# Designs tried in a protein design chat: miniprotein binders against Homoarginine-6-hydroxylase 2-ODD-C23.2 (2ODDC23.2). Part 40

Target 1, 357 residues: Homoarginine-6-hydroxylase 2-ODD-C23.2 (2ODDC23.2), of Arabidopsis thaliana (Mouse-ear cress) (q8h113)
Amino acid sequence: MVIYHRKVVFTYVRAKRFYHFLNIEMVTDFKSLLPVIDISPLLAKCDDFDMAEDAGVVEVVGKLDRACRDVGFFYVIGHGISDDLINKVKEMTHQFFELPYEEKLKIKITPTAGYRGYQRIGVNFTSGKQDMHEAIDCYREFKQGKHGDIGKVLEGPNQWPGNPQEYKDLMEKYIKLCTDLSRNILRGISLALGGSPYEFEGKMLRDPFWVMRIIGYPGVNQENVIGCGAHTDYGLLTLINQDDDKTALQVKNVDGDWIPAIPIPGSFICNIGDMLTILSNGVYQSTLHKVINNSPKYRVCVAFFYETNFEAEVEPLDIFKEKHPRKETSQVAKRVVYGQHLINKVLTTFANLVENS
Below, E stands for the ipSAE of ESMFold2; O stands for the ipSAE of OpenDDE; V2 stands for 0.75 times the mean of E and O plus 0.25 times the DockQ between their complexes.

## First folded at step 16 (miniprotein)

Design q6 (from z2 with L4I I8L; at its last look DockQ between E and O 0.87; V2 from the best seeds 0.88)
Fold by ESMFold2, look of step 16:
Structure q6 (fold): chain B 357 residues (1-357), chain A 114 residues (1-114)
Amino acid sequence: as target 1 above (357 residues)
Amino acid sequence: SPRIERFLRRARELLKEAKELLKNGDYEELIKMADWLLIDVKYLFFYARMLMKEGDLEAARRLLQLATELINLAQEIVDAALKLNPDSEEAKRLLEEVKKAIDRLEQLLEEIKN
């Protein structure tokens, strides 16, 4: 659908109504936009015994199925997390990254800190390319010994900024809400795949690990600066809370084209990851995406990654093998323990950070 | 039959874990386990309804029997959590969810009698 040659008629009262119409229509131009999914019908029934038969849920599930089969990225609205909280998360993050470098170094990533904390601009690499961002790395906290020797290096508390003073409390509230939201979206995705709502809440999935990357992209005076190189996300589901001014996130669609993820205020950008690809028996494919900066403005991105249990051995779920059978799967790299992969990645990233500091 | 054993195995494994937790679990662990038990009750209810629609009433009864065990243990765990923290709003919410699960179980058992 293409909009051609629009005439604008201006009187104060009529023009105000006309501009509201134009603004709404341009936002809903599906030709150039990622899917926008209002999940409020799903959330309204998500705890009900009969949610799978609710007409509103069925409609949302259909939209999730199409989005996940196609681009693997979508906007989520009607999610129930207040605009105030979403904005405060970004505002506090801006305030932290504006602090003097020595102040930010107080929470620097170290092995003693469980590989949690601040990393400076330019020391992170994605697929061998330097990422022009700074970040705070946070992980779910767990009791000493819970995950044996492999989890030992990641033990300990997250290093939250002390300035702004309320940062820790705000982010812990936000993490709880993101965890609950992700679980509820996954109930919709489970239905979309043909299972019960609860297929992602079984033994190896019901106590999910999470990762949060709190990312700052410095403003640039050059074009096409790589803020984050092309990659797929490893886990199940990612919730992205970004500044809403200029588009920097690009997503690779099924036709192989890079399309922009234009910010929609008050929404989350949501995408599927590698573990969901495996669990779904390949029905849903995780999506390459990157951040390319062309703006002189500083931007923040708070990425929440909903994962499997730390100890999960990830393979296709039997129900989805039954619903969506495939061929020649015996040679795939299965039996990767999520926690072992995570720790290997953490250690490799830190070693590279030290070598390039 | 393999799919029915899959449904049963998931819930039986959680039931075993929950029985152990009831012995030594602190308040937060008890609340988390009660949540998980009630989710697996919903899981069993979903597939019991599917089996009823398919006419496999004996398999549906097996799932509902196991759901009964999960509900009873969830009740015990919520009661234990309330003893540790009588003013817990989370435990009170979970008690209401247990009551709803009992009501739904009774409805499904009545439907299966026909």
Scores: ipSAE 0.886, ipTM 0.956, lowest interface PAE 0.4, mean pLDDT 86
Fold by OpenDDE base, look of step 16:
Structure q6 (fold): chain B 357 residues (1-357), chain A 114 residues (1-114)
Amino acid sequence: as target 1 above (357 residues)
Amino acid sequence: SPRIERFLRRARELLKEAKELLKNGDYEELIKMADWLLIDVKYLFFYARMLMKEGDLEAARRLLQLATELINLAQEIVDAALKLNPDSEEAKRLLEEVKKAIDRLEQLLEEIKN
């Protein structure tokens, strides 16, 4: 017990010192910084009936509200996932991407695999431009026929690397922890929007789908290589676990400037997605972001996307329409079926794969 | 009020689904439904307490009545899950959450009388 508290305190002190150092360096070069939010007070009360009235929760909720309004990106610390696990995920991901190409192809993405598995470098396109990354695409597993004819396209197990052998079990544990963390962050966001903690746990959201992209960015000797083109995320929340020694993620601020999301060791970068924009009645806008490869060293990033229910017909939640009324003419009123959108995206990406193969 | 009917509608829809699942649900479905019921109990408690602070004790009582139905059904579902898997740590955890929900319900019912 005492050793764990010392590690957490040490990590927290290290993260704060590192953030303070980064703030001093970044304040000299950038107009705005991504906020760092310690969510530990929120997590400490996540099971309490009166969590919304806790002073520590109220402070975290206020920070979440500001972050989601101003930039749609923030660092998460005090998240309760061990640094050892976070780092092991990155280390094992490096080990996979260092394998011979023939070994990586053993888990190649295919239609018969439910579009799960490895994508080679140069296959992914964002807005008609080739992305300089390779990836493993993973999705929540589900029973055959659970999501009807729409879901059939994604049916199947995830294709986990067999080398290293522990990769599957590690990532399944990591996914569970990211799922729980995402739910707790959304409880804070729900409060920030003026609802109960449980607004994102209604019919459309209580059985959340998830996507995980395990991304490898090759080292480059050129400037301004696009690792991932400019986009918004589609879902509710994204949790980004990235290498600590390379700055590559860029976030577009409200002024239209690109801010580098400098890694903070032991933190997640969290951002909001387009579905959260809709559900919030457009209060929180998803933020445009991109990845620029600017290191001669290989970089890994694990992006966990916490989504709606697969069949969710996403519209603004009634509570948030009441708290944040908008004119009906807002594009936010478009009903979108999540699963259909995901399938269309997957099929489009794969069609581009076949044409460029 | 439209607000109260929204709160009641969410929980009534889940109550209906849960009653159907209790007849034919497997262990995993039962566990998942018990968790969802307990979340909607917490949802109802949040809004009941808000209504109590607003002085709308009648509306608060309506939410607490529906919360009672959800708690009772959650207990039945957890008991059904434990019959399928007696050593389930998850079902045992949910049973403790049901007990906490009962204790909180009793507390709120006492507060609303005063």
Scores: ipSAE 0.872, ipTM 0.947, lowest interface PAE 0.5, mean pLDDT 89
ESMFold2 (binder alone), look of step 16: mean pLDDT 87; pTM 0.877

Design q7 (from z2 with Y27F V78I; at its last look DockQ between E and O 0.85; V2 from the best seeds 0.87)
Fold by ESMFold2, look of step 16:
Structure q7 (fold): chain B 357 residues (1-357), chain A 114 residues (1-114)
Amino acid sequence: as target 1 above (357 residues)
Amino acid sequence: SPRLERFIRRARELLKEAKELLKNGDFEELIKMADWLLIDVKYLFFYARMLMKEGDLEAARRLLQLATELINLAQEIIDAALKLNPDSEEAKRLLEEVKKAIDRLEQLLEEIKN
């Protein structure tokens, strides 16, 4: 099994060098070991009845399948979100984090604000290890009472920076675009798993929750500072908008090696999360990743997390159990209630923040 | 067939939710539901075509009958949304999608007859 896996990986690397030799222009920097996927053919057909049969869609779906079976991380280009917006999101975030500490605290996380807002440097922990970052925690807003007593603690509007003044409006536009993009990528992923395009748009999935972490990593003069400890993402799909000029994100590949996610200007890095692992019946595995800072420069990363419906009880989808059955009935797949786990994480994060304030 | 029951159950649950929404839904809720109904029409069309390729024309016809129910309800919901906001570009876009869905449905029903 191991020998066949190494052969497949080796063949992929050889094919990549072969295309380079033929002067086939790849968008990818030669040093990038993560796939670069132009999803524009997928996006062009996402509303068509016959999208699954389109040759361009079939090609993109194949690339998504290979990426999700292997590393679970890939760059997306041809996504239709303007470079200007992608860069402005980061520029405004840099401006906010450069403000004096007391100004940032004006939007600090509070229970009254639905546990939304600013988190100071050094109060976040991953697996018991301190993360050297600061952040703004944002969540989808919803009507009072929509998610019952469980959702009550997360009610209320996001706390957006007022400096710069346009922050809120631009970010809300960005979130809508990221939500639509994620949905369309998931249609490709659904096809890759052998379903219709719409398997992730059924009951408990069609009204997705979202989380956004707007993260700042302080510059360091010491090597190997943990900006964010190793973890997997909880939801279905993550879109990462990171600074162009510093590489700090590292991704664990199938061989157990940490590889860098070198920024590609104008792209998103996209990865699968724990809920997609469950929904796919384990066909696609969420991937460990971390942020290790070695740069004296401040680095911004805006992470958008596309989730299930808040109330979803998440278990493998029947179609993917049928298409990709497990030989043993170990029932390794687990049912999770998304909203309950989110609230537990939110409350734990806040308790840690208060304890370390 | 467990597979056929899965397709039917998904669409029937949405139909039930949509019928409740017609009673008291606001404009935004109506637009969102119309979009969901049209997505499930595409879902049913996808699997109806698969069943036709497998030669199970009776099962395919059942899915297309259910898709007809979704399309009709989507039309009703969009009409309600347009009464609330007659100039809505989104509602007009959804009407065009209903027209496309009707054309596709008729095409698939003719393929089953042949």
Scores: ipSAE 0.882, ipTM 0.956, lowest interface PAE 0.4, mean pLDDT 86
Fold by OpenDDE base, look of step 16:
Structure q7 (fold): chain B 357 residues (1-357), chain A 114 residues (1-114)
Amino acid sequence: as target 1 above (357 residues)
Amino acid sequence: SPRLERFIRRARELLKEAKELLKNGDFEELIKMADWLLIDVKYLFFYARMLMKEGDLEAARRLLQLATELINLAQEIIDAALKLNPDSEEAKRLLEEVKKAIDRLEQLLEEIKN
């Protein structure tokens, strides 16, 4: 425990020095730093019937509440996923993106592959601007016909890299651990919103879909290259595993300033999505974020998106409407079908890919 | 109360889905449903204990009755899954969770009498 705190503090101090070196006049106001939350007390009690009354859980819940209200982004430590696994995911991802283009194309994204697989650099667009990244898009696998006609578009296995050979098994293990971690974080958030731990495990949420983007950002010799345009995440939670040596993710704070999300080794960056905003009756707002490529070195980022059920018609949960009443005229009252939104996004991205190919 | 009816509705909807799945569900579906039932048992226990602290022992007892139905159905579903895959470590884990749920139910039922 004590060693981790020293590493975190050291990384923060190094990061402050690194930002000073990059001439980013980051207003080094302490308000500009994403909170670091040790969730180990929450995880230690995640199976206990009385977890909500545990003093350690109550402390974590209070930190989650503040983070979700104030910035919608936080670092997660004490998450129980091994550093070796986290690092191996990044290392193998680097190895894949270092492959010849012809090798990467063996897993090229196609409609017949259920829009799963590799996207080349410059194919992704955010708000009409080209993103300077390549990616592997992965989705939860499901039985044929499980999600009806809407789901057919995404039917198929994930296209895992064949080199390195162990990539599939590693990533499937990683996905499972990220799924469990996301569920446990949401139990803390559920408590923070004044519900039971299990409010996000109801009918619309008990069979969560997931998306994973394995993202590679090429090295750049220019300033202000957009790696990923400014957006909010759509789902419930995002878990970001990024390279430890490059700061690229930027988060827009409540004051409208862009705060850099400096990597903390062994941490996840966690953020809330638009569906969590809706479900919370607008208590927790999703936060606008972007990626700026600012390193001559290649950077990897694995983003795991923990989503609603595929067919979920997302509306504010009754418990959170009761705890946090709002005027009906809020945009939060819009019923959104997750699967339809995802398909529309995928099809739009692919149409842009065909037009720019 | 509208609050109590919300708790009851959630549990009864899942109970109905689970009873239907027990007729024709495959192993993976059965295991998943058993997990969902046990989560909703924990949900009911949380709110039963809240209602007990509020002094609404009748409402708490209603939630504990529903929890009993969910536990029993979870056991039946796990037993059906074990017939399909006797060596399933996941099914064995869920059986231990059922035992813990029964023990907690008994504890809460004792607390509500005092």
Scores: ipSAE 0.882, ipTM 0.952, lowest interface PAE 0.5, mean pLDDT 89
ESMFold2 (binder alone), look of step 16: mean pLDDT 88; pTM 0.901

## First folded at step 17 (miniprotein)

Design m1 (from q1 with T68V Q75M; at its last look DockQ between E and O 0.90; V2 from the best seeds 0.88)
Fold by ESMFold2, look of step 17:
Structure m1 (fold): chain B 357 residues (1-357), chain A 114 residues (1-114)
Amino acid sequence: as target 1 above (357 residues)
Amino acid sequence: SPRLERFIRRARELLKEAKELLKNGDYEELIKMADWLLIDVKYLFFYARMLMKEGDLEAARRLLQLAVELINLAMEIIDAALKLNPDSEEAKRLLEEVKKAIDRLEQLLEEIKN
């Protein structure tokens, strides 16, 4: 069974009946809604030897396959992470961003801090355009020397807000839960692509890096302010936890239309990234999305990015080349190393931050 | 076949890493490696069952023999982790997963005989 949020479904049905009553066709239809996937049957069986044959898992896997082939974005419900934690993460983030600027600067990004920490409004760029948001950048911590000279750039602990005092402990708990959830969703996606559950837990994938961006969008009094310019995510999977009353995220569907990602209380928004596109041999394609802010209210978004191993050299997985053969000469294979790409982005972002300070 | 060789290579590469880690790995590294070894046991069980359904019982048996190697090394790594932290709840949980893997292995080996 798929569990829908009744408010969203009934609101859409009522609007459709209203337009019919007035003899007006709706400009939108069910094609414009993002899928809502209850993954609880998947999570209930994800540790079982025979999970691939469970009827509930098979149903969820089918829904994941359709969503990833179509729009590449979906709502996740039945995920098992408590509403209290999800809401507390956002509430504490509101509290931090409300602090005086000088207090937020205590955790500012520096090279000495491993390029981790706070960024003021206007120093992030997407496709050469300023993003109207502020943020805290966090990355997985790792032992000194583990990733050689390239990894030295990001060595060091994350800089967590000290106010509220409990921020670090709650976020570290949240990150562990998001990591586990992402891995379990990827077992479903692996099955959807025709592999075992564990294709994304092999060499170069089993010790995933992660990135978290804790984002604040200031309220605006004008339309169409760019909160975050159009982009795709680089990694495998993104979990988005945002304010329930914010409708600013837009997603580009397969028809080329921008559709809104209307918040559904109690859900995560989940989307696939560029590394999953490569690993799936192009079967699933990462999705352009942007944040266009029209709200006078301050809004928080906490984005968790589940990535490959830092050192991964990313190519299509052989099993998915076999299951979904395509002409590889149509794709000029340029081997990219995930960690090198990440470091290049970090250094470019910091250079822009220095210039705009 | 190329497919079978891919399954074997994944598991053998992890075995090599695990043997190196066993010599001087810290507690956290050992726990993580034991978990990875048990995931690759599940990976091998999945494909062994697929090969059994396709009628390639010799290939399935080769994957199950490799799973035995992974299970044995996981037990050694869990033992090393318990020596570093005798009250480890994570190590105790992993030992229970080893027991489940052994039970499943025996079931699959019995299905091959029939």
Scores: ipSAE 0.886, ipTM 0.958, lowest interface PAE 0.4, mean pLDDT 86
Fold by OpenDDE base, look of step 17:
Structure m1 (fold): chain B 357 residues (1-357), chain A 114 residues (1-114)
Amino acid sequence: as target 1 above (357 residues)
Amino acid sequence: SPRLERFIRRARELLKEAKELLKNGDYEELIKMADWLLIDVKYLFFYARMLMKEGDLEAARRLLQLAVELINLAMEIIDAALKLNPDSEEAKRLLEEVKKAIDRLEQLLEEIKN
């Protein structure tokens, strides 16, 4: 018994010493670059009328403000989603991508399926470059005709893997929890911007669309394989659930350097999107990020994108224009219709598929 | 003030939408609208309290009056939802949130008198 404890301590101390030879300074500096925010104080008060005055909320709000100003990426802990669920989502994602290609094709993305379902490796393009990933694309389901002719392109149910049978129900539960979490984080961000907690729950935002990409990154034996090209996210917030054992996500800092977003078990990586940049009157800028496939092992990532209302015409919120006035010369982005942008992106991606098939 | 008019506009736009939905909304639409109304009640309470701290009690009272209108409409919507689904746990939860909103409203109204 004692020898086993010494070996475990020695292996842990050797792992810590090997982690000491792995620049603890880089990990400490990395923690300095991508803050870890425990949002549990914010969640504990999310339904309270006086949440903005709670000392714990004020502390979280201050952390969110700094993170959104400095890097636009942060780790979220204390988020209230069970580790079991988070891990089961990743496990089932691995299991799906391990299936024979013929089985994955049972849920193939098609126009008739409202562009929902499985896309094979090499279908996704970012800035005209092919991405080395496969994915299941999911979107918020809506009633036929809810979003008129624009929404018609995306009409249909999500195509969930049939094995395991519980996959659908699990993912629907996960989506709900991610939606609620995103809303609560945005309440903190709203306070950080000097508004009420409820600025992101107005007319353009009260019925948020969401996108979920269940992404598989093949193992590679080559350096610098682009899993996902450099981009900013379009929406409000992104919640990333990733494999804990592989560092692939890269975030561009203010100095222009690429910082690796090292996974923290049980955390989400959270980032802000372009619509939040607009809504904030450009106070919080979306951060350029990419995925580099750098492991011989298969990697999964579940990205939940919390968006505006589908039909939202996004402009800076009046409260944030008041709190954060900009000089007229900064043409904060032209009025953008979210749904139209999404449709254009989907159709462009699909057209590239047809040309390369 | 332009700021006060912004707060009022948000609430009035939602009130208009909610009144229309009450005529023909389905259960899910009604539940969502009740939730939105209660969020905008919280929005109005936040700014009412801010205005009170600034000493603009008249503006604060105007926002609280709008909050009353939203609360009343939320109750009507929840009742309509319960007629469609009497066992709705969501509707029952929303009624408890209405009660909390009324209690908070009373508190804020008392703070304005003192």
Scores: ipSAE 0.873, ipTM 0.947, lowest interface PAE 0.5, mean pLDDT 89
ESMFold2 (binder alone), look of step 17: mean pLDDT 88; pTM 0.892

Design m2 (from q1 with V41I; at its last look DockQ between E and O 0.86; V2 from the best seeds 0.86)
Fold by ESMFold2, look of step 17:
Structure m2 (fold): chain B 357 residues (1-357), chain A 114 residues (1-114)
Amino acid sequence: as target 1 above (357 residues)
Amino acid sequence: SPRLERFIRRARELLKEAKELLKNGDYEELIKMADWLLIDIKYLFFYARMLMKEGDLEAARRLLQLATELINLAQEIIDAALKLNPDSEEAKRLLEEVKKAIDRLEQLLEEIKN
């Protein structure tokens, strides 16, 4: 008698809605194909003398080790970079790419501009195939003469868009934060490989060069448009800040399958590059990935590449050769000079730009 | 041992670069060098502690002596940076890190005696 029909019906309906909610969340979990790593325990202790012994750090280090041995791609959350900044970077990038072509050309790549600036659609090639994207190329700025004749052609300031007006200040702040974040992730990776936190902060690594590619993928009306052909990244670590509502990045897993990197709002996608493969003595392998566009909507992707020092002659680090000995260490690129590779790529890209104009 | 020589070589190369910067370095170069010196101090502390756990107290003491040299030079570098920019909050933060490094060094030296 105390029980009312309306109360019983309301309780039953509420339970059904909760069951549907749980089912939806479980389906989303089953679709996660890349590790999601909360690095906040690492960041909380990364400056401590005894960080290697912290239980939270040990847990994150284990997750980094597994991700880097497996697919070489993972989402990073708990990274301390605000959602507002991450979103502003994409919003202002959208605004720039929406400008008339003639406005974008005001910051076009030229030899006089140090090969920095805007690239139109069709000037980037991957495996001999044109990539359907436009971009702004930015590189760490350095004092005249610092890198000798090799670096001379890349001297000079980055060409930042003047519209939106805040673009330069925003991106310089963002680059500083991405540099710091990458360094701290690499401290975790150094521990994962069995070294001190600071093995990637030695002589040829402590003054890292960086590259930033600010990429726009035009919307398409046909299926499977190549936005960026399959490749591995050259440096140590890449941080990807991409639009939240479009999936186009695909990653090749250890089984040889292409899996989608579904955006997770507020995260970075993070992957390892060729220089980390060399430095780790092959323990971690850089991962083939591509961008395939099926969306009519414009998509932006801001890629930050954390590299070695410009002048670095990269070879396996002795501590990792000792910790992870290999029977055959002969490779075509046993020792490489990072800066020469970068300059050759920059000049090739510009030559393609001229040929396709 | 080859391992110990690697630790020593890394730190001595940075010491040499830091001494040259004291002569001609600008504010930003000095701040960056102070950061690098503090990182190599942490590097030396990490391996000194590892050597202590392995019972190689002589090698650990050698690394702590080298860390002392880095601490002293970091102080000089930061003082030079403050002369160029007296309002530097970053230089003041780095001084606090040097103080923490001194406290840690004293702790590790005491642990070796016992």
Scores: ipSAE 0.880, ipTM 0.954, lowest interface PAE 0.4, mean pLDDT 86
Fold by OpenDDE base, look of step 17:
Structure m2 (fold): chain B 357 residues (1-357), chain A 114 residues (1-114)
Amino acid sequence: as target 1 above (357 residues)
Amino acid sequence: SPRLERFIRRARELLKEAKELLKNGDYEELIKMADWLLIDIKYLFFYARMLMKEGDLEAARRLLQLATELINLAQEIIDAALKLNPDSEEAKRLLEEVKKAIDRLEQLLEEIKN
């Protein structure tokens, strides 16, 4: 009897070591596809006049340049946001989506609420296909009339869950930290593009808009359920806070293959958006990505989108046109008004709801 | 050079906006403008130092002159914000950042003489 227990324990310890080694090796091999960037050296120098000359910053900038050229997605660590806050955001998101449908409907998204609040499963469409997620849509709050007639569509407070009562304050704190983090990452990207750290803090970027989607993906027992259809993000940067135990985000590499973005605890997934593609004179291309629901467990994801000014007429920055000249025939030369694009997207999503209700 | 004119244009646009806001801006607007001015000061310092390394000391001096104008206006804006909210920790923080900008300006001006 005693010999059997030693063999079972040895086989179990060897299997656990082998599974841990295989998981570490698979995690290390999958780490090869999406770079992990410790940005702490960049953050440590973010207020310094000579930050661009700091050896640690130069190293981070080089990593950001490679990531933005090769994949357009990277993990961010050393970002300075507490793991407690990051996890609490996900926990509270789970708690909200676990509420009875009637409770979730108390913050229902409506046109009168400025298209802010809870959207049920099947409301969101990506490229004409229904997405299998529910969400709370949040936008930067602004004073009535600040963004003229275009902005009126989004006017109103964010609709935060009332339970727990601290949800609003937590999320507002989180948004602030994500805003500051996004700004600092963009300073690194600005340097990577061969500008000053402050190219993305010019006139069209001094009052950055933001969008936040608090997303819940229901558990599925079927393969290939589209949680969110294939798309590029519209903004500058996206910060993704996702559940650590479920791989669902897929990123299309330069070869056209779908790479799973395996969660790293305490990290953000960061990606670049279409506006950054334009601003960079097309140097950094936004990357197509999708979410596949592949777990029987409920999954949450909080996506923070750092955007241009709401009224920004986005065109390639002169410095990046100089550093990275392109032939005029590139589609990247199209001037885009961010706020109008956002409104059109919102209105299109809701028009499809009225037709299918 | 077209490059120098780009740097100058950015600073002059902000300078114009800041001067207008100083007349009628509320506390929050003034604080935001002070932050933007500090960023554009840092922007000008970056390019001044680049031009110095390229040997274009005249262009560098022009950017440092503009930075001086932005620094002065940032002080005025912060003082206006402090008049509206004397206990503003954010305004006090921004004032310390302006002091650092002055020290950096002096350093860069000394480097151009040598």
Scores: ipSAE 0.835, ipTM 0.934, lowest interface PAE 0.5, mean pLDDT 89
ESMFold2 (binder alone), look of step 17: mean pLDDT 88; pTM 0.895

